VH-VL binders against q9umr5. Designs and how they scored, part 125

Target 1, 268 residues: q9umr5
Amino acid sequence: SYKPVIVVHGLFDSSYSFRHLLEYINETHPGTVVTVLDLFDGRESLRPLWEQVQGFREAVVPIMAKAPQGVHLICYSQGGLVCRALLSVMDDHNVDSFISLSSPQMGQYGDTDYLKWLFPTSMRSNLYRICYSPWGQEFSICNYWHDPHHDDLYLNASSFLALINGERDHPNATVWRKNFLRVGHLVLIGGPDDGVITPWQSSFFGFYDANETVLEMEEQLVYLRDSFGLKTLLARGAIVRCPMAGISHTAWHSNRTLYETCIEPWLS
Short names: E, the ipSAE of ESMFold2; O, the ipSAE of OpenDDE; V2, 0.75 times the mean of E and O plus 0.25 times the DockQ between their complexes.

## First folded at step 5 (VH-VL)

Design ge24 (framework fv_mavrilimumab; at its last look DockQ between E and O 0.90; V2 from the best seeds 0.00; counts 0 for: pae O 7.8 > 2)
Fold by ESMFold2, look of step 6:
Structure ge24 (fold): chain C 268 residues (1-268), chain A 123 residues (1-123), chain B 111 residues (1-111)
Amino acid sequence: as target 1 above (268 residues)
Amino acid sequence: QVQLVQSGAEVKKPGASVKVSCKVSGYTLTELSIHWVRQAPGKGLEWMGGFDPEDGETVYAQRFQGRVTMTEDTSTDTAYMELSSLRSEDTAVYYCATVSYDWKTGRYSFDYWGQGTMVTVSS
Amino acid sequence: QSVLTQPPSVSGAPGQRVTISCTGSSSNIGAGYDVSWYQQLPGTAPKLLIYGNSNRPSGVPDRFSGSKSGTSASLAITGLQAEDEADYYCQSYDTSLSGWVFGGGTKLTVL
């Protein structure tokens, strides 16, 4: 009765990290087949996001084929960018709900503990020197680094985010938009107390302007130009926004109230 | 290297309780997640519960909910498992073990084990 | 009845290859949870042999290997040696039970 659920994890995650989410689904929707994709775990989650997209695509194809009535995606943090790319590159996906769980959909411009570990002498203001180099683009974190003060470097150097946003011209833009628009619902989840996603509104396709003022989704050029289908999707009534305060970045998939409010209604 | 040293064997009557200790050396208890696994004579391994390695909350296997209490004393680096309302079926070797995350592989495992504590329940 | 099903015993001659199966379900291995393997020599505590489906801790010989596919996992031992005679347990996490689960164990006999 319930559609299968596919879970795509984030940076340095494990399948075990999603045990509470899987338990909530089992309790509320018994009989649902839920699969956390066991790929690119640990330090492998730092591999270029296009490599991850290719690997995750191979894993979801047989699951989708066995569920012709559709599947749901729950995609956490970095995993939400993987999932959005999957929806663009797959002509034949049958995703009903794409649930983006605190994902940096418009990019990241914030210091984190793992960035300090990887680049100990760097701050967000100078990470563009690393991330917008060919060497930097070999790391997943740099694939969605979005420095609002160096937009020209972002547009030229980003091998992932600028492409899936349609911010840089490429021959697949029309096909990717068409494929993405086949999704039934886009569910955006995040909140001000996340502590990692910066700005936290990136989870809702908001982002900084050059003055570090957050512009909402509807004020973004990618929305206004409808470059990958956000405006079209919103006009269909297919975008759901579910902000929730009081949840830290690692707690989104282990909070029952968040699950019941923002996730469960979309797991038909 | 982590070492886990458990308390000695115990003989108990049905209805009593037992409290097994597990002293950690080589690391502090705060840095570790101690779990308890038992093994009845000639039988397999059975997970009982422990402290969750990600959030530190205590979790108990459903079969033992209400009969087991797991505590830690970080000042002595000692974990405890107390099992009440003992039955003959509770006769087993009780192990403490660490559940650890390897960030390189992104995996959890029961990587270090105590020597085991035999608990015999007989009338 | 263990949640993870293992054959009760397997045997092989020295130098041969043996495999030990671990069959789970959609609530454990099939949900994407890792499989670990433990060796238990007579009268001793279990020892971690394989974790994360296929990773060997330091000190475990290359002749031990693990794999996972679908709802099942397998431990392979090549170049079988007399000291490999032991009990072997697989282990994963189970969503329905909200806890860690072990297989029933496999006694390996070296002929």
Scores: ipSAE 0.693, ipTM 0.875, lowest interface PAE 1.8, mean pLDDT 92
Fold by OpenDDE, look of step 6:
Structure ge24 (fold): chain C 268 residues (1-268), chain A 123 residues (1-123), chain B 111 residues (1-111)
Amino acid sequence: as target 1 above (268 residues)
Amino acid sequence: QVQLVQSGAEVKKPGASVKVSCKVSGYTLTELSIHWVRQAPGKGLEWMGGFDPEDGETVYAQRFQGRVTMTEDTSTDTAYMELSSLRSEDTAVYYCATVSYDWKTGRYSFDYWGQGTMVTVSS
Amino acid sequence: QSVLTQPPSVSGAPGQRVTISCTGSSSNIGAGYDVSWYQQLPGTAPKLLIYGNSNRPSGVPDRFSGSKSGTSASLAITGLQAEDEADYYCQSYDTSLSGWVFGGGTKLTVL
């Protein structure tokens, strides 16, 4: 039998958004138990990510308990960060494949529709004034806002991304790294035509330097220092990078070719 | 507020076709996703198909594939459902309804319904 | 026969609490898809009563409530009134059928 699949949605999503994905899984892996976690939908997805992590943890624990052979995680967009944090705080998870579906794993620094909706009078260049404030960090989007021009503020004020990245020292960093390294495979999916994740390379742990030049994963301090286990995972052959062009942000979970190429191989 | 006004009752012979209209007001048809649901006398609701805004296309229930056609005239804000090769079991009240996404909750629902169109198929 | 299973009928006296169950499977409710509820008064079109498992549209009294757990959902009506006599339908999305599905409906009689 196939391992259960747990799906974690992104910002403002609903379970209906994943209907095609579920159909694909059912067709190619009949009998697979797929659960789209119905938590923090709509505007509730704006709640602090640590709150979401706790909620999703409560939901996945019983699923994992009933699947001693292991489970697969498919985590879309913002959900990818939630899942990474989840795997960092859980010392007993049994995740075989962690599929990060177009997630801003290294953060977000771009003017998107979501940003315009939440902060209509702000540009990405001055959003640090809001996001790195105490009240700004009460919004999920700000929890992974990564301003390359204000690294000091990011490191000191980011209550989520900087911590799960191990960029800011904290007492749980070693344990979180150990927990995260329990994952069998980390599958990173994204592409240049996404239109939302900025830069799109963030889905592969690439990101801007101080001159807004995109550096790849291997050039990032979090990799070089192996602060949360990326270097170790890569050395194990446990990181899979699956870039695909021609896919918009809202289509990653509903593209058959993408599914067959980047997702299906890791659901066995 | 959305209002859906459907065409009048129809009486058809077996093998014929029927085309029911659904006039939208309050919002434009381009802003709405119209679906069709029928209900045989004394029976339950049955989804027939409708426009899926995420896919950008009309989706039909498998049972009606090849026999039903749903179209829209945006110039008149009218949706149509045509059912061909009518059978006695197609006798039902046919409803058009909007399927909406609530941004606040992230939930879908059939939130507005037409008054229904009775279609009787008899020899 | 319906993908979602409802009891054919329920009854209650005025002022009582009644519940209507909706049982699905792993391909719909159990897969995490929302459940909506519709009220159909005699001779009228269905009306949205509950959406997103537990949300009430404007105009729906708070004596109507919805819940979902596992592969099932439930509609609860407290303070039953004569005007509540109607048919009630649950609805969700099914991945195996690639479409929206309704329950078989429940006739609520107010005694």
Scores: ipSAE 0.015, ipTM 0.549, lowest interface PAE 7.8, mean pLDDT 92
Fold by ESMFold2-Fast, scan of step 5:
Structure ge24 (fold): chain C 268 residues (1-268), chain A 123 residues (1-123), chain B 111 residues (1-111)
Amino acid sequence: as target 1 above (268 residues)
Amino acid sequence: QVQLVQSGAEVKKPGASVKVSCKVSGYTLTELSIHWVRQAPGKGLEWMGGFDPEDGETVYAQRFQGRVTMTEDTSTDTAYMELSSLRSEDTAVYYCATVSYDWKTGRYSFDYWGQGTMVTVSS
Amino acid sequence: QSVLTQPPSVSGAPGQRVTISCTGSSSNIGAGYDVSWYQQLPGTAPKLLIYGNSNRPSGVPDRFSGSKSGTSASLAITGLQAEDEADYYCQSYDTSLSGWVFGGGTKLTVL
């Protein structure tokens, strides 16, 4: 009787990385059909996010069609942005709970090992030169690079995040907002000890201003303008915030206390 | 490249314990995740356990929990599998294998295997 | 019984195509875990043949290919040769057992 759960992974992940999460679900909700989408694994996770959205869309359609009572999404790290776009582009999704595990929903502005591997001479202060080029936008990590000191370049060049956040106009923005608003619950999870997502409040739609002071969701222009429906969802009581300290980036899907506190209650 | 060399055949009586070794060369043991798989004569492959390649913790198959212990000696690059309370049904070839992550595909595989150690349990 | 089901045997003539099925369930292949295939020649250790559903290690000829759909996987062998006569095992991960699982094995006979 439990709704099926669809899991979308992050950068360089495999389905094996979610074994603990699936074990927890099996213990608390036996009989739940859980599917980790086995697409864009390894270096393919670096492909442009719109390409990934298209592939994941094709995979979720038959799962959703077989579950008229609805499905739940658990989307980890970069996968949370994929799920944001899926909910916007699908006219017929039946997602009840969208559970976002430490995903940079307002973007990333921090030095990470992934960025150093791809762009060894980069610093967070100069990565905008690469990421906001047409070439840079062919890499998933640049699709959500959000430099608070070059906001005009971000708004002009971002091919993904600025569009799904409604920060730049798109012909489909009204339909995307309508589709996203069909979600039952938006469950946001993250914490200060993540160590990768910078600022960590990005997982809760907070982000840096031009002085690198973090402004929370309710102070963001995208919230105030209700660009894709956050203000409407909050008013409806559909946004759940579950911050937890002491969890590193690779541990969100393997911490039992986190699962019991933040995930289990939303898996009806 | 990686080569796994296992200890020689053993004959044990029921109730005894056996400890099979797996010497690693081509890499240091700390860089690898070693798992153990057995095969009874004329039967299929059965996973016993190993070191989880993501967190380094030991994981044992449920039917061997409490009877098997897997350890490593990094100074000699040797992994060990000890099975206690032996029964005739434990007669099998025991293999060690490396579990490796391929970053290009995002996949795990049991890519290198030892030659196998025959353990015979008889009265 | 084995958690992953394979036919006990398959046969073909030289030059023909054969397929070996590996049937799982919602706790393993259906949960999104990938499938690897191993070839075991008589008297030898298993050898990795296919990993991650469809990837070939160096040295494995392209006559061997793998695929996965739903709760099942398949190994295809084209241009059968006498040297292909062996036992073939599929492998995946199983959430309900919290561990790796192998299929029961398929004996391929080249006629």
Scores: ipSAE 0.781, ipTM 0.893, lowest interface PAE 1.3, mean pLDDT 92
ESMFold2 (binder alone), look of step 6: mean pLDDT 89; pTM 0.917

Design ge25 (framework fv_mavrilimumab; at its last look DockQ between E and O 0.01; V2 from the best seeds 0.00; counts 0 for: placed apart)
Fold by OpenDDE, look of step 6:
Structure ge25 (fold): chain C 268 residues (1-268), chain A 123 residues (1-123), chain B 111 residues (1-111)
Amino acid sequence: as target 1 above (268 residues)
Amino acid sequence: QVQLVQSGAEVKKPGASVKVSCKVSGYTLTELSIHWVRQAPGKGLEWMGGFDPEDGETVYAQRFQGRVTMTEDTSTDTAYMELSSLRSEDTAVYYCATVSYDWKTGRYSFDYWGQGTMVTVSS
Amino acid sequence: QSVLTQPPSVSGAPGQRVTISCTGSSSNIGAGYDVSWYQQLPGTAPKLLIYGNSNRPSGVPDRFSGSKSGTSASLAITGLQAEDEADYYCQSYDHSLSGWVFGGGTKLTVL
């Protein structure tokens, strides 16, 4: 039998968005128990990410308990960050494959429709004034806003991304790293035609330097310092990178070719 | 085992400063991370700040920033906490404590405490 | 005013089981930071009872146990004894304050 699959949605999303993914899984892996967690849907996805992590944790614990052989996680967009944090805080998770589906794993720094909706008068160049304020950090989008021109503010004000990355020191950084390293495989999916994740390499832990030059995962301090286990995972062959062109952000979970190439191999 | 012996009780006027000492034994100060916690009479514990061994710097609680200074003298294995601009609400027992890392669990804890130093601020 | 909320007092008879709750938020316990528990006898310094949610230091009886769920933690004392009468404090870390935080304390009375 196949291991259960848990799906976590993204910003302004719901379980309905994954109807095609469910169909694909059912066709290729018949009998798989797939649970799309219907929590923090729509506008509620703007709630602080730590609150979301707690809610999703409560939902996955019973599922994991009933699956002693392990489970797979498919986490889309903002959900990928929620899942990474979830795996960091859980001492006893049993996740085999963690599939990060077009997630801003290294943060976001770009003008998107989401940002325009929340902050209609702000551009990415000045959003730091809002996102790195106490009230700004009450919104999920700001929890992973990563301004490369204001690194000090990011490190000091980010109440989520900087912490799960181990960039900002805290007393649980070591144990969070240990917990995250329990994952069997980290599958990173994304692509240049996403149109939302900016830069798109963020889905692969790449990101801008101070000159907005995109550096790869291996060039990031979090990797070099192995602050949350990326270097260790790579060394053990546990990181899979699956880039794909021609896919827009809202189509990652509904593309058959993408599923067969990047997702299906890790659901066995 | 670690032992922490603190300086004696202090009586201060409002606006004055107080400096409490914490002598460590059993281990050297360089091997320990010292933090400070106070307790007003009949009240709860309040963390003031302490040394972070991972980043090698002292961190202060936001409430006391600008008013508290924590220092160490490794030659005498003594940690110090100085609180300035004293107010009546600063009347409390001040504790030094070690924050240790458990290698087995990867966890931190305040595992050893001094006997406390009573500081009274009155006109 | 304490960041973590504890009941002011709890009581139990010898031999009974008592629990002390510690309620935090998404910026501390809810964020996955560990909870520690301390016992303070009258006129003495606090003593570490539990660290890392459920770990006992050497010398702490197994009558004391800790657990954590959601934004809350709990200290359980089984086989309550007269010497257990004390104040108990929970502790965690809060990233919004960038520092350690304590509960308000709970006075345990053994009847």
Scores: ipSAE 0.679, ipTM 0.883, lowest interface PAE 1.0, mean pLDDT 95
Fold by ESMFold2, look of step 6:
Structure ge25 (fold): chain C 268 residues (1-268), chain A 123 residues (1-123), chain B 111 residues (1-111)
Amino acid sequence: as target 1 above (268 residues)
Amino acid sequence: QVQLVQSGAEVKKPGASVKVSCKVSGYTLTELSIHWVRQAPGKGLEWMGGFDPEDGETVYAQRFQGRVTMTEDTSTDTAYMELSSLRSEDTAVYYCATVSYDWKTGRYSFDYWGQGTMVTVSS
Amino acid sequence: QSVLTQPPSVSGAPGQRVTISCTGSSSNIGAGYDVSWYQQLPGTAPKLLIYGNSNRPSGVPDRFSGSKSGTSASLAITGLQAEDEADYYCQSYDHSLSGWVFGGGTKLTVL
C-alpha cells in the first residue's frame, strides 16, 4: 500500500542514526519498506560526491524496479545533494516525494568540527584556497563549499555544486533539468537553530550575496534563470517549505513533531 | 586497555531484586556507553538495555520495562543493572558490554565485555 | 524463535570452508542496519569477530569474513581450524523493537 522509502545519510552518519525516523514511519505507515542505504559511511562519506552518486544510483535501481508505482527519498544533510544529483542524472527515476532534510542545497560557508579536523590551520575566509584546487575537490565537503567572496573561483573550480545548480554551462543541462522535473514534490526542511548548515537558508535554496546578506530562493540567479527547474516546480505548486526552529543538526531525524509536521504528510 | 569487571555470583529467591555492578578501567565511564546482555544457561544472548551511544539516554528492552533500572556512578566509574520481581526464568549470566562507534567505518558494535555475573533464582 | 534466525549447528573438517547464515527482516537487516558477529568459546564472554557487516577488528584472522545482502547476512570461515570450535552469534538493530537483537546462535563443530 505505501510507497517504499529510501533514506540517504549525510557526513559521518550511519544507518543507526536514523533509527527514530524509521520507528516513526513504522508506527504511522505500517508495512512500508524503508531502507537506509548503508554506503559511504563514516570516513567514506568524504569521498567525492560524484563517486557517491554513482554508488547510490546502483543501490537505488533495484529498489525502484520493485516499486513501479514510485518511491520516496528522505535525504539528510550532505545526502540531500547526492539525491538532487540522482534526480538529475537518472532518466528513469520514479521518485514521488524528495524530502530534503536540512541539506546545504546552495552550498556551505561555515566552520565545522570536521573542517577543523581536515584542515586545522584553515577558517571559512581562506578555505577557498584549498577547496578550489583539484586536490581539494577530492573531498566531499569541498564539492559544495560556496565562498560568497570568491564566486569566480567557485564557478570555475566546483566539480559538483556549480554543475548540478546549472551555474556553469554543460552539455547535459537540458536533460538534467528534464529528469529533475519528473519529481512529484520537493519538500525542503531546515531551521535557524541547526548550528551546522551555514547559512541555514541553504536548506531552502537561499544563500549569501557578496555582503553575506541572505537572498532567498526566489532572488537567486539559478531560480530566476530556472537553470535546473526550481521556478517551474514552484509554479506547479510542487515545492513545500517546512522550516522549524529549535532543532540542532543531528536531531532532525529524531524529532517526532518535525516528522509529523514536515515528513509524514508526504509518505503516500 | 578497556576492562570491565563485574560483581560476583548471586543466588536469589523469586520476587527478590538483584543489582549487578560493572567497574570500568582504562577509560572513564563518561567516555563509554554501557549496555547489559544476559544469557540463560544453554541459551543465546539477549539484550536488556543500556545508555544510548548517541544521546546518552537510557533505553530498556520492552520485556524488561518496569522491572529493570540501569544507573551509572561516574565518581567510581561503575555501572549498575538492577532487576526486580525475579522469576526462575531470570536465571542467567548477566554481561555488561560497551557499545562503541568506529568513526572510520561509521559503525557500532559491542566491543568490550565484562566476565559475566551468574544470577540464580530458585525456590 | 529469535528475531534473527541462525542454523543451530554447522560442522566442517579442518581446512574446509563453512558459512553461517543470519536471516532477519525489513525492520532490522533489511532496513540497512549493520550486522556484527561474535565468537563465544565455552565458559567465556562473547568476543567481537566482525562489525559493520564485513570489518575485522585488529587480531581477527582474515580467514573470517562477513557479508550482507537484502535481509540476510553470512559469516564465512575458510581454512577451518580446531580453535574455531565455538558458538557464533549475529547481531543487528531492530527499529520496530527499539533495540539491539541477537541471533539464536550457531554451534560450530570441527570434525
Scores: ipSAE 0.687, ipTM 0.872, lowest interface PAE 1.8, mean pLDDT 92
Fold by ESMFold2-Fast, scan of step 5:
Structure ge25 (fold): chain C 268 residues (1-268), chain A 123 residues (1-123), chain B 111 residues (1-111)
Amino acid sequence: as target 1 above (268 residues)
Amino acid sequence: QVQLVQSGAEVKKPGASVKVSCKVSGYTLTELSIHWVRQAPGKGLEWMGGFDPEDGETVYAQRFQGRVTMTEDTSTDTAYMELSSLRSEDTAVYYCATVSYDWKTGRYSFDYWGQGTMVTVSS
Amino acid sequence: QSVLTQPPSVSGAPGQRVTISCTGSSSNIGAGYDVSWYQQLPGTAPKLLIYGNSNRPSGVPDRFSGSKSGTSASLAITGLQAEDEADYYCQSYDHSLSGWVFGGGTKLTVL
């Protein structure tokens, strides 16, 4: 019998957007109970990430309670950050595979259509003025804006990403790390042709330094200090990296080859 | 303002095919996703298929696969639904409808409907 | 039988509240797909009444409201009026069928 699968969507998504993914799961693992959490859809995906974490937490509790053998999470784009926080704040989660589909795990620093819609006159070079204000932190996209040229402002002002990554101290950090480490597998998926997640290596915990040179996960201070457990998970053999070229940002949940290669093996 | 105008009523013999048209005005066809829904006299609505607004592919309901073909002519802003091997149980009103995404809510809906085309299949 | 189950009829008096249920399964409403509702007056095409579980298009009175819980959805009509007499259909998506599905319809009679 297969473990239930919980899907957490991203920015401006709908449950309909995951129909292909759910069909693939139904074909390869018939009988799997799959639920796309129908919360914070459309414009509500712009709500602060901590608010989304609270709402998604309330939704996942009964699903996890019904599955003593564990559950899998598939978390797309911004949803991957929600799932990061869920795994940290829930002291009783039973997640086996956390599958992160092209999520900006170290943050975002790129001009996208979503940012242009929200802030039409802003460029990535000056968005820090908006995002690192108290008002800007009321928008989910600003919660993971990570300007490598203003790292001091990011560390001070980020109300979400800097905290869950352990880049800034928090009273709950030790408990969050302990909770996160209960995950069975951390499956990271992303690729160079995504076109939205910038740098695309953010999906694998890589990110820009001050010169916009990408440093991979093992070179990040959060990894080296083991701030929330990445080094421990990697040593345990619990981190899976599955990069794939040729996939645009909106296609990660609708590409059969991607599903068969990167997702299907982790749905026990 | 989107308006969908369908072709007139048709009477066909069993085994024939019928092609219903749906002309779009107030918008260009390339900006819309047209789906087809039928309703037998005194019965409920049944989805037949349509142009998927996300992946740009035409999809058909399983029971019509092999009998239905949905096409679009962007030069005339007209969508077509052709149903072959007609049977008496295919007697129904056939509707075209637009499927639209509301970015505010993250939802899809069948928001505009044509007036319907009655297709009667009898010998 | 339809994939989504609705009662075949419901009735109420003017000014009353009526509720129309729509029962699905784990492959549609239960999987997280949202629900839309359509009103069909006799001899006319269906009209979008509610979309995305609870959202009203412009022009639909706030007397109409939708909700969703588990594998089911519900349409509530308050302040029932004679002009509300119509057939009502729920709709969702079903990934096991790879398609959109409608309920069997409910005929509302205003007594």
Scores: ipSAE 0.804, ipTM 0.901, lowest interface PAE 1.1, mean pLDDT 92
ESMFold2 (binder alone), look of step 6: mean pLDDT 90; pTM 0.923

Design ge26 (framework fv_mavrilimumab)
Fold by ESMFold2-Fast, scan of step 5:
Structure ge26 (fold): chain C 268 residues (1-268), chain A 123 residues (1-123), chain B 111 residues (1-111)
Amino acid sequence: as target 1 above (268 residues)
Amino acid sequence: QVQLVQSGAEVKKPGASVKVSCKVSGYTLTELSIHWVRQAPGKGLEWMGGFDPEDGETVYAQRFQGRVTMTEDTSTDTAYMELSSLRSEDTAVYYCATVSYDWKTGRYSFDYWGQGTMVTVSS
Amino acid sequence: QSVLTQPPSVSGAPGQRVTISCTGSSSNIGAGYDVSWYQQLPGTAPKLLIYGNSNRPSGVPDRFSGSKSGTSASLAITGLQAEDEADYYCQSYDSRLSGWVFGGGTKLTVL
C-alpha cells in the first residue's frame, strides 16, 4: 500500500508542530506509517548542519531498510537542507518523493525573529561578519546564510550550503550528484507570504543577485552547470513547483488546501 | 511562579451543566495555553481539551465535542471549562494546567497544574 | 482503556532502582511525539517530573530519568525514598485521536 513517510522539522521546531500534517495524511492515505524525527529539537536545531545530517542519517537508515519499495521525505524549512544533504551523502537511499516545505534551498538573506534572538544588535547587512567566521559556522542558520553582497566570503566560508549546491568544489561532488539523482520526485513548495524565508523564491532555487534582484532557478549557475542534478531532474519531469500565496512560515504543515494541492499527490 | 487557583467543589444533577474556573497569577492569560484534564475517582488522567499552544484555537477531545466549551476572560486572567448534559460518569476531579513550550529543548509540557475541582453528579 | 499502557503497580525497597514502562503505538510515541511523566501524590494534583523524553524541570532530583525508544518510553527512579510513593503517569500526543493522551498510571509502593 502506501510508502512510509519521514518528516524532518526546522529551526526551533518539534514533532508536535506536524500534528495537522499527520492528520491529513491519515485521512487521505490511511495506513501510512509516518515518523517525525524528534532529533535536534529546539536549541539543538542550532547545531551545525553536518552534525544534524549525521544524526538524521542514523535515524533514517533503519526506516529505509525496512521499506524496500521506497520512502517519502517531507522536510520543513531548515529541514529541507538537511534532506538535500542526506540524499547526496547516502549512496543507498530509496527516496521516491522529496517534498521540500518552504526551505531556503539557495540560502537566507533577511532579518527574522530567530536572527534577532541570536544576534540582537546585528542587521542583515553586517551579519556576514559573524556568520562567515569559524564561530558563526558552528550555528546552523549561518551554514545557509547567503549574503549576495559578499558572495566571495560565502563561497569561501560556507561549510555546508556552498558545498551541497556545488557552488564550491568538493572531492565528493560527483558521487553526491549521482546519489541525489536517485530521487523520484523533487517537490518544491513555498510562497510570497511566508514572511521568514528571504527571498521566498529561495524555496524554488531562486536567489538575489548583487543588486538584490531575484533570479530564478534556470538563471542560477548551479542549474546551468547541473552541479547536483537540477537540470537533469527538470528534463526528466521530476521537479514539481507548487507556489501558494497566503501561507505564513509556520503554517505550511497545517494548511489543508496546501496539503491537498502540493503534498497529497506525491504520497503514493 | 505560575499559580493556578480553581473554583470550589460542585454538586450537580444529571442533565445540568457545570462551569469550573481557573484563575492564573504570575503571568497574563494571553501568554499561556490552558488545558483541562479530568480524573474520575480511582481512575487515571483524561485530557479534555484546551487552547492549542501553537495556533491559539480551542481543541477538544472527540468524546467531549458538542458538550464542552472552554473560554478565557483576559480582563480577570481566568479560564473556564463548561461541561453540559452531565451524567454520573462525569463525576471526577477537573484540573486546569498550563501547556508551555521550552525553547531550549523544543518540547511541550503540562508544567503547572491547578489544585483540582471535584464535580459530583448525583442521581 | 488507555492509549498508552503502563503496569498498574511497581514496588521497591528504599535505596533500590525501579523502572516504569509506557508502551504506545505508531500513532503516538512511534510517530515521533515526545513523552512527559507526572508524579501524583495522594490527594494532590499531578506534578511535572520529566518532559521531552528525558528533561528534568528545576527541583526534580537526578534520581529521576526518562528515555524513549521506538514505540515505548521508560521512567527510571534510583535510590528510592519513601516520599517517592505515588502514582506516575506518562503522556504523549496521538495523531489518530488528534489529542493528548495519558497512560493508565502506575502506583509505586516503597516497601
Scores: ipSAE 0.773, ipTM 0.889, lowest interface PAE 1.3, mean pLDDT 92

